# VH-VL binders against TATA-box-binding protein (tbp): the designs that were tried, part 5

Target 1, 182 residues: TATA-box-binding protein (tbp), of Cenarchaeum symbiosum (o74045)
Amino acid sequence: MLDPRTRPRVVNVVSTSDLVQRVSAKKMAAMPCCMYDEAVYGGRCGYIKTPGMQGRVTVFISGKMISVGARSVRASFGQLHEARLHLVRNGAAGDCKIRPVVRNIVATVDAGRNVPIDRISSRMPGAVYDPGSFPGMILKGLDSCSFLVFASGKMVIAGAKSPDELRRSSFDLLTRLNNAGA

## First folded at step 12 (VH-VL; from z52 with light chain D34R)

Design z58
Fold by ESMFold2, look of step 12:
Structure z58 (fold): chain C 182 residues (1-182), chain A 121 residues (1-121), chain B 111 residues (1-111)
Amino acid sequence: as target 1 above (182 residues)
Amino acid sequence: EVQLVESGGGLVKPGGSLRLSCAASGFTFDTYWMHWVRQAPGKGLEWVGMIIPIFGYTKYNEKFKSRFTISLDNSKNTLYLQMGSLRAEDTAVYYCARYDYGSGSYYFDHWGQGTTVTVSS
Amino acid sequence: DIVMTQSPDSLAVSLGERATISCKASQSVDYSGRSYMNWYQQKPGQPPKLLIYAASDLESGIPARFSGSGSGTDFTLTISSLEPEDFATYYCQQSHEYPYTFGQGTKLEIK
């Protein structure tokens, strides 16, 4: 039986925030640690990656920001706050407050053994398994979560909006797999 | 609140093509599964297929023999149904529907208003 | 494919009286103690609306006069006391396996 309390390992967190102001394209083009080119993608955004970031922050000229690539919610929010400070210090945006929001947490779970997804998928309602197209079984989870389950016992949980939701979804996934004969 | 708005329906001749759109709002589009369901005039409901936006994965009712393609544009929060080699029997109202999981079960909890496709000479 | 057959195709019922609609699946839609059967209401010119999921679980905001029962292959939708807004077409739908399939519909009319 799988241990339903196996902790998922967070691989990526997507979070967003809004500066609630337009961002100077000219200043972004001149900033260190920022990639911006008006000829690319219509000049609608730049990318900030400072040495301390695990991932990067996309900054739109509208003032909207997207943090990707951080391995925790705290680090993801930290990237948004750091991007705001970088923009302000370089004159690309006026001083402001932001309120970051988690949009997607992606995590992995490793069962530590093979999982018979051929047999399981034939039993579980709603399971999507077309091995000629994709080697994993796909399941809809609670709330915002979706799952990939591979024969190797490696699993992906995507779509969680909080660490609590991720933990509940992981428990639910492993319980459902056990009930299906994993 | 969740809203789904289909568009792109119209009159098309047999053998023609049409692309339907479903604009979604009030939820994070990439975290839910989305389906197309159709209803011929005066008839019941028929499942067309689905997309799992967060993984970009599609699945179809084999009845359509790959004449239909479901895709998405995350930047516009919009689902598409590309229909080709259209036949008179494809005349229907086409709905997009949100698929949810709760209490260990699966169901369509939100539907758009539908868009009408008429295939006729 | 699982074929869903509803009975009757239509029925006429007086206001305040009980209506019962049957749905039979060509094979079991049960798994792990749950029935993967849903009921939808559709009024003319409107999309379907979820009433019941898991055979008997009432969707949020649906009046208590609606109930569902059954398991395996045999299911019923009951409206205990008909209101004017209940005149519509009702569809059962299995979510046990792909392709998802619907019953042909039951039209509920005022007598």
Scores: ipSAE 0.731, ipTM 0.870, lowest interface PAE 1.0, mean pLDDT 91
Fold by OpenDDE, look of step 13:
Structure z58 (fold): chain C 182 residues (1-182), chain A 121 residues (1-121), chain B 111 residues (1-111)
Amino acid sequence: as target 1 above (182 residues)
Amino acid sequence: EVQLVESGGGLVKPGGSLRLSCAASGFTFDTYWMHWVRQAPGKGLEWVGMIIPIFGYTKYNEKFKSRFTISLDNSKNTLYLQMGSLRAEDTAVYYCARYDYGSGSYYFDHWGQGTTVTVSS
Amino acid sequence: DIVMTQSPDSLAVSLGERATISCKASQSVDYSGRSYMNWYQQKPGQPPKLLIYAASDLESGIPARFSGSGSGTDFTLTISSLEPEDFATYYCQQSHEYPYTFGQGTKLEIK
């Protein structure tokens, strides 16, 4: 049996925030921590990456920002705040307050053993398994979560909007797999 | 408030093609499974297929797999149903529906108003 | 495919009276203690509306006069005391396996 209390490991957090103002493309392009090319995406966005960031922040000219690549909610929000700070300090944006929101948490769960998805997928209602098109079994979870289960026992949980949702979904997934005879 | 609005329906000749759209508001597709369900005039409901945006996977009723394609544009938060080689029996109201999981089961908790497709010579 | 068969096809009931609709699946839609069975209400010109999921759980916002029961292959939707707005067509639906399938519908009419 799988341990339903197995701790999921966050691998990526997507969060967003809005500066509620237009960003100067010219000033943003001049920032040493920013990659901006007018020929890319029609000049609508740039990427901010500093050594302190685990991932990067996409900054749209509209003032919308997307943080990716962080491995915790705290780090994700930190990236957005850092991006804002750089924009303001370099005159690309005016001083403002942001309100980061988690949009998606991606995490992995390792069962530590093989999971016979070829056998249990046919038993589990709602399970989608087509090894010819996708190597893992897909399940819908609680809240906003979806699951990807590989035969190796490695699993992906995506769609969680909070650490609490992630924990609940991980427990649910492992419980359902046990009930299916994993 | 969760809203689903279908569009793109109309009159088309047999053998023709049509693309239906489903625009969502109040939520984003990226964390939901979205389905298409149709209903012929005076008849029951028929499941067409679904898309799982978070993993980029689609699944179809075998009846439609060769002729219909489901896709989405996350930037527009819009779901699509591309229909080809249309037949008279494809005449129906087409609904997009949001899929969810609760109490250990699956259900469609939100539906659009539907868009009407009429295939006639 | 799982075939869902409702009975009756139509039912005439008076206001304030009890209405009972049956749905039979060609095979069991139960798994691990759960029934993958839902009920929807549809009025003319409108989309289906979820009433009951998991055979017996009431969707949020649905009046308590609606209830679902059953397991395995046999399910029942009950309206304890009919209100004017309850006259519509009702569909059962299984989510046990793909393709998902619906009953043919039961039209509930005022007597």
Scores: ipSAE 0.853, ipTM 0.940, lowest interface PAE 0.5, mean pLDDT 95

## First folded at step 13 (VH-VL; from z58 with heavy chain D30S, light chain S32E)

Design z65
Fold by OpenDDE, look of step 13:
Order: C-alpha cells, then structure tokens, then sequence
Structure z65 (fold): chain C 182 residues (1-182), chain A 121 residues (1-121), chain B 111 residues (1-111)
C-alpha cells in the first residue's frame, strides 16, 4: 500500500509576469547575463540567466516574461524579479512593478516500489495507458493537475498552480492507486 | 468567462481534407484535456478523440484513428482536428469540449458552439 | 464499447409536471463507489450542456429541479417540475472507459 502522505518533490515551476512595456532588444542583447539572437524566434525574445537563478527567464520584446527551471514558487518569482532588475539597470526597460503568476508546477512522487500499471490501468476509469506510445499511465487529477505513473513507481504531477493544489493532487493520486490495487 | 469557438467547417467533397479549429479563451489548454465530439444531423453524439496537452498525448476513437489527427498550438491557445479521406457519413456538427475531473468522475463541463462539416459530391 | 440506451426516445409532459428519463448501460459504469455517468441537455442549434455528473452531482448553475440517481447499469434523470426552458433533448454519457459513449437521446416535448 502506498502512503498517501508521501511528499511530492517540485522539480520545475513555470511562472509569468508582464513588464507592461516594450523591451529594447539592443540593450538586452548587450547584457552579460542575456542570450539574444535575432535569428531565433524572429528576434522576439531573449534569455536571462544569472548564477543565482536555478533556471532561466525568457523575455519577449513585448515585455512578457516566462520563468522556468526553478524548483520552488519563491525561486521562480525571484527569477522574474531578478530579470526585471537586470533589464531596468541596463536600460533595456523602464522602472516598473511586476506581478508574477504561477502557471505550472511539475513535481515527482516516488512510491519506492514498482507499480503494476499494466494491471491496474484496465481497472481505473479514465486511465490512459499505451506503452507503445507513452511509457507511463496517464490520469486526470483534481484542479488543473494531470498524473503520469511509471511502472518503476516514479510519478509525475503536472499542472498544479499552487503548492496546495499539488498536495491535494498527490494525495488523490496515491489514494486512487491504492484503491486500484497498486 | 470560459469560451470555446470552433471554426473551419464547410462543404467538402468525398476524399477531401479539412482542418477544424477550436479557439479557447478564459483558460489555457495546457492544464486541461480537450476533446472532439461530433453529431450527425438529427443523430446523437459520438466521441472522436482527445489530447492531453501537458504530456503531448493523443487518444482516438479507433473508428477515426487512421483518418483524423488532433493537435494544438499553445501559443495560440487553439485546438485542431485534421480530417482526411472524408466520407459522407462524416457530415456532422463538430464540437470541442473541455474535460474535467470531480467527485471521482469525469465530465465535459464546457462545449463550443460547434462547426458544421458537410461532405457531399 | 459500452452501449448506452435511453428510454423513452421521446416524452411529452405538461408544464409543472414531473419528467423521468432512464438510461441503461450495457455493462456497469461503477468503480470504487462512484458511477461514471453524466447527463447533458441540448437545445436546437446549441451544444450539449452538462447537468449532472457522477450520476447524482448537480453541475454549478443548474436548477435544483434537476436530479440524477442510479448506479451500476441503471440511471435516471428527473425533472421535478417542468419549466418552459426544460423542453430539450437529454443525453446520458459514460466516462467509465474509452471510447466514451452517449445514449441516443430523449426528446422532452411539451404536452
């Protein structure tokens, strides 16, 4: 029996924020922490990466920003604020306030043992399992979450927009697996 | 407000192809499973298939698997149904529907207005 | 595939009266105490509208005069007191297994 209280481990947080202004491509390209290529995406975006960032921030010329690669909501928001700071300090953008929003939290749950997805998938309504196309069993979860369950017992929870949603979904997933005879 | 708007329907000859679109607003596809369901004139509803955007997975009714393809463009928040080798019996209103999970079950909580496909010689 | 059969195909009922529609599945759509059965309402020229999910749970915004009951293979949609806007076609649908399937529909007409 799986422990429904097994703690999910966040591996990636996607968050967005808008500078509500156009960003100078020329100034952004001159930033040491920025990778900007006019040939990539039609010169519509650059990437900001500093040693303090776990991931990176994509900055669009439109002023829209996307943070990826952070392993917590706090770190994700921190990346966006840091990106903004660098843009402003280098004159690529004017001083402004941002309002980061979590778009997606990806987390893993390890059952610590094999899960017989080949057996239980046929029992679970809504379960999608086609090993020829996808290596894991897919389930729809509560809120905005979806689950990927591998035979190894490793599981992925994606789509959560808050730590609370993530916790609820993890509990739901493990409970459903137990009921299915995992 | 959640909105789904289908487009791309029209008249097509047997053997032809057609691509339908479903534009979403008020939410993003990335966190939902999206389905296509069709309804022949004066008939019931038939499930066509679905896409799971977060994992990039599609599942089809076996009846349509060889001829229909479901895809999406996240940047446009738009769902597509590519239809090939169309037949007269494919004449129908095609709906996109949002899929959700609650109370331990699954349901379609939002539907588009539908787009009409007519296959005729 | 699970075959969903509704009865009757059409039903004429007076305003203010009770309407009952049945849906039978060719196999059980229950799992772990839940029924994977939904009910939809469809009016001419409009898409289906979710009424009931999980056999008996009322969708948000749907009037309380609508109710669902049943389990296993036998389900019922009930409208306690018909209003003018309730005359439409109703469909049951199972979400127990793929492919998802619908009943053939029941047309509710004014008597």
Amino acid sequence: as target 1 above (182 residues)
Amino acid sequence: EVQLVESGGGLVKPGGSLRLSCAASGFTFSTYWMHWVRQAPGKGLEWVGMIIPIFGYTKYNEKFKSRFTISLDNSKNTLYLQMGSLRAEDTAVYYCARYDYGSGSYYFDHWGQGTTVTVSS
Amino acid sequence: DIVMTQSPDSLAVSLGERATISCKASQSVDYEGRSYMNWYQQKPGQPPKLLIYAASDLESGIPARFSGSGSGTDFTLTISSLEPEDFATYYCQQSHEYPYTFGQGTKLEIK
Scores: ipSAE 0.848, ipTM 0.936, lowest interface PAE 0.6, mean pLDDT 95
Fold by ESMFold2, look of step 13:
Formats: structure tokens, C-alpha cells, sequence
Structure z65 (fold): chain C 182 residues (1-182), chain A 121 residues (1-121), chain B 111 residues (1-111)
């Protein structure tokens, strides 16, 4: 029987924001901690990774930004704010405010034991398990959440938009697995 | 508001190929499960297959697996159905549909208007 | 594959009267006390529209004159008092297992 209160571990948060202005490609090409090359992706974006970032921020010349690789929502939003400040300090963008939005939280749950996903998948409506194509069982959760479950007992929750949604989804997943005979 | 718009249908000879598109607006489909369903003239509905964009996973009705491929472009918020080795019996209206899970159940909550594929000499 | 069989194939009903459409699954579509059965309405030239999910749960914005009942293999869709906009084809659909399958449809006509 799995413990539905097992805490998920966040491994990646994707968040976005918009500077609502174009970003100078020339200035990005000259900035420290920024990789920008006109020959790559048609010159549409650069990447900012400062020493304090867990991940990185993609900055589009349109002013849109994508933060990836942070292990918490706070850190993910922090990366967007740091990228904004870096762009402004180096003259690549005018001073502005941003409103970060969480797009995807990916977390893991470890059952600490094997889970019989071949038997469970045959019981659960909506379960997707085609081991010749992919070794894990896939389930749809509430809202934007989806689940991967591996025979090892390792599990992935993806698509959550908040820590609260992630917690509810984790509880829901483990409860459904228990009901199916995990 | 949620909208799904199919395109790319038309007349094709048997053995030919065609790519259908489904453009999504009012939501980002990368966190939803998306399906293709078809309806032959004067007939009922038939499930074609699905994609789970967040994991890049596809599943097909075995009737179509070797001839049809579902893919997506997240940057364009667009779903594709690539159809090959087309037969007269593939003549149908093709719908894309959004799949949802709520109250412990599964259903198609939004459908596009469809695009018509006609396979004939 | 689960075969979904509707009856009748068509029926004619007067405005204001009740219509009942049956759907039988070739095997149970129940799991953990819930029936994985949906009902859709389709008008000519239009895509299907979700009416009912989980056998009896009414989709948001669908009039209360629509109701669903049944469990296991036997399901019904009831329209308690027909309105002009209700004349359409109705499909049941199981969401219990892949491939998802639909009934052949029941055409509801003005008598």
C-alpha cells in the first residue's frame, strides 16, 4: 500500500514572462553570461545563465522569456527577474515590470518499491501502457497534470501549475494506484 | 474561449498522402491530451488515435497505426495527422478533440468543426 | 474492443414529449463504482457536443431536461420534454478502455 502523503520532489519548473518590448540582439550578443548567435534559430533568441541560476532563461527578441531548470517556483521566478535585471543593466531592454507565470512543474515520487504496472494498467480505465513502445504507464490527472509510473516504483508528475496542484495530484495518483492494487 | 480549427483536407487518389492540421487557440494544448476522431459520410464516429504532448507519446487505433502518424509543434500550438496509403474507406470528416479528466471520468470536451478528406480516383 | 449498441436506430417524437435512447456495451464499463460512459449530441454539419459524462453527470451548460442513467452494460439517455433544438443524432461512447468506441447513433426526428 503506498502512502498518499509521500511528498513529491520538484525537479523542474518552467515559467514565462513578457518584457512587452523588443530586446536588442546587438546588446545581447555583447552581454556577459549570455549566448546569442544570429546563425542559431534565425537569431530569434539568446540564453542567459548567471552564476546564481539553477537553470537558465531563454530571451526572445520579441521580449518573451522562458525560465527552465529551477527546482522551485520561487527559484524559477527569481531567474526571470534576474534575467530582466541583467538585460536592463546591459541596455538590451528598457526598464520594465514582469508578471511571471508558472507553465509546468515536474516532480518525482518514489514508492520505494516495485509497482506492478502491467497488472495495474489492465485494471485502470484510461491507463496507457504499451511496453513495446514505452516502458512506463501513463495516466491523465486533474486539470493539466499527467503521470508516468514505472515498474521500479519511480513516478513523474508533470503539468502542474502550482505547488498546491502538485500536492493534490500526488495524493490523487497514489490513491488511484492503491485502489488498482499497488 | 477554447477553439480548435482543422485544415488540410481535400481530394486525394487512393495510395496518396495528406497532412491534416489542428490549430488550437484559447489554451495551450501541450498540457492536454489531444485526439483525432473521424466520421465517414452517413456513418458514426471512429476513434483514430491520440497524443500526450507533455510526454511526446502517441497511441493509435490499431486499424490505423501503420498508415497514420500524429505529431505536434508546440511553438505553433498545432497538432498534425499525417495520413499515408490512403484508401477509399478513409473518406471522412476528421475532427480533432480535446480530452479531459474530471470527476474521475474521461471525455472529449471540445471538438473542432472538422476537415473533409475524400479519397477517390 | 468494446462494442456499443444503441437502440432504436431512429425515433420520431412530438415536441414536449419524452424521448428515451438505449445503449448496451458488450462488456461492463464500470470501475470503482463509476461508469465510463458518455453521451454526445450531433446536428447535421456540426461536430459532436458533450452532453453527459460518467453515465449521469450533466456537462456544464446542458439543459436539465437531459439526463442519463444505467450502469454496467445498460445505459439510457432521456430527454424529458423535447425542444426544437433537440432533434439531432445521439451517440454513446465508452471511455473505459482503448480503443474508445461509439454507438452507431440514434437519430431523433420530429413526429
Amino acid sequence: as target 1 above (182 residues)
Amino acid sequence: EVQLVESGGGLVKPGGSLRLSCAASGFTFSTYWMHWVRQAPGKGLEWVGMIIPIFGYTKYNEKFKSRFTISLDNSKNTLYLQMGSLRAEDTAVYYCARYDYGSGSYYFDHWGQGTTVTVSS
Amino acid sequence: DIVMTQSPDSLAVSLGERATISCKASQSVDYEGRSYMNWYQQKPGQPPKLLIYAASDLESGIPARFSGSGSGTDFTLTISSLEPEDFATYYCQQSHEYPYTFGQGTKLEIK
Scores: ipSAE 0.726, ipTM 0.865, lowest interface PAE 1.0, mean pLDDT 91

## First folded at step 14 (VH-VL; from z65 with heavy chain G102S S103G G104S S105T)

Design z69
Fold by OpenDDE, look of step 15:
Structure z69 (fold): chain C 182 residues (1-182), chain A 121 residues (1-121), chain B 111 residues (1-111)
Amino acid sequence: as target 1 above (182 residues)
Amino acid sequence: EVQLVESGGGLVKPGGSLRLSCAASGFTFSTYWMHWVRQAPGKGLEWVGMIIPIFGYTKYNEKFKSRFTISLDNSKNTLYLQMGSLRAEDTAVYYCARYDYSGSTYYFDHWGQGTTVTVSS
Amino acid sequence: DIVMTQSPDSLAVSLGERATISCKASQSVDYEGRSYMNWYQQKPGQPPKLLIYAASDLESGIPARFSGSGSGTDFTLTISSLEPEDFATYYCQQSHEYPYTFGQGTKLEIK
């Protein structure tokens, strides 16, 4: 049996925040920490990356921001705050407060052993498994989560919007697999 | 409020192609599985296929796999059904439907109003 | 494919009376003590509307006069006391395996 309490490891957090103002493309482009190319995405956005960021923040001219690449919610929110700070300090945006929101947490779970997805997939209602097209078994989880299970025992949980949701979903996934005879 | 709005239906000749759209509002596709279901005039419901945006995976009813393609544009929050080699029997109202899991079962909790496709010579 | 067969195809019932619709699956749609069976209501010119999931769980916002029962291959949708807005076509649907399939529908008409 799989241990339902196996801890999922967060590999990516996507979070967003809105400056609620237009960002100066010209000022943003002049920022040392910003990659901005008018030819990319029609000049609608730039990317902010600092040494302190695990990932990067995409900043749209509309003032919308997307943080990716962080491995925790705290780090993800930190990236957004840092991006805001740089934009304001460089005059690309006016002083403002942001409210970061988690949009997606991607995590991995390792069963530590093979999972016989060939055998159990046919037993699990709603399971999607077509090894000719995709090597993993896909399941819909509770809340906003979806699961990808490989025969190796490696699993991906995507769509969680909080650490608690992630934990609940991980428990659910492993329990369902056990019930199926994993 | 969750809304699904299908469009793109119309009259097409046998052998023709048509692309249907489903515009979503009130939610994003990224965390949901989206399905197409059709209903011939005066008939029941028939599952066409689905897409799992978060993993970029599609699954089809084998009946349609060779002729239909499901895709999406996340930037537009829009689902598509590309239909080719259309036949008279493809005449139907086509619905997009949102899929969910309660821990007990899977179900379609939201449906669009549907768009009508008529295949006729 | 799992074939879903409803009975009757149509029935006429008076207002305030009880309506019962049957759905039979060609194979069991149960797994781990749960039935992967749903019921939908459809009115002319409208899309289907979820009523019952997991054979007996009432969808949020659906009146309590609707209920579902059954397991394995035999399921029933019951409307305890018909209201004018309940006259419609009802479909059962299995989510046990792909492809998902629906019953042929039962048209509930006013007597």
Scores: ipSAE 0.839, ipTM 0.930, lowest interface PAE 0.6, mean pLDDT 95
Fold by ESMFold2, look of step 14:
Structure z69 (fold): chain C 182 residues (1-182), chain A 121 residues (1-121), chain B 111 residues (1-111)
Amino acid sequence: as target 1 above (182 residues)
Amino acid sequence: EVQLVESGGGLVKPGGSLRLSCAASGFTFSTYWMHWVRQAPGKGLEWVGMIIPIFGYTKYNEKFKSRFTISLDNSKNTLYLQMGSLRAEDTAVYYCARYDYSGSTYYFDHWGQGTTVTVSS
Amino acid sequence: DIVMTQSPDSLAVSLGERATISCKASQSVDYEGRSYMNWYQQKPGQPPKLLIYAASDLESGIPARFSGSGSGTDFTLTISSLEPEDFATYYCQQSHEYPYTFGQGTKLEIK
């Protein structure tokens, strides 16, 4: 029986914010720790990765920003705040405040054993399992969460918007798997 | 406010191709599951297939798997249905629908207005 | 595939009267005490609109005169006192297994 309280391990957080102003492409091209190339992505954005970032921040000339690759919400928001500060200090944007929003938390759960997804998928409504096309079983979770379950017992939870939602979704997933004969 | 708008329908000859679009607003469909459902004139509803954007997975009613392809463009928040080798029986209104899970069951909570495909000589 | 059969195909009912629509599934759509059965309303020229999910749970914004009941293979949609806007076609739909399937529809007409 799987332990429904197994703590999921966050592997990626996507968050966004808006500077509510245009960002100078020329200044981004000249900034340290910033990759901007007119030949890449149509010149519409630059990529900021400072040494302290777990991931990176994409900055669009419109002022929209996307943080990826951080392993916690706090770190993801920290990346957006650092990108804002970097842009302001280098004159690519005017001083401003941002209000970060979590868009997606991806986490893993490892059961530590095989899970009989062939049998589970045949019993559980809504389970998607097509091993010729995709190696794992897919389930829809509550709210924006989706689950991917591999026969090895490795699992992915994606789409959560907060750590609390992630924990509740993990509990929901493991409970549903147990009830289906995991 | 959640809104789905289909487009790209029209008149096409048998054997032709057509790409339908479904533009989403009021939500970002990358973390939701999206479906296509069709309705022939004066007939009931028929499930065509779905996409699970966050895992890049598509599933089709076996009736359509070889002729229809579902894809998406996350940057435009737009879902596509590419239809090929069209037949008279494919004449229908095509809807995109958002899929949700209540903790009890699965259902389509939002539908677009539909786009009409007519396959005729 | 699970075949969903509605009865009747059409139903004539006067304003203010009660309407009942039956839906039978070719096999049980229950799992762990839950029914994977939904009801939709469709008016001419409009998309379907969700009324009821899980056999009996009323969707937000749907008037209380709509109710659903049943389990297993036998389900009923009831409209307790018909209003002019209720004359439409109604579909049941199972979400127990792919491909998802709909009943053939029941058209409610003014008697």
Scores: ipSAE 0.734, ipTM 0.864, lowest interface PAE 1.0, mean pLDDT 91

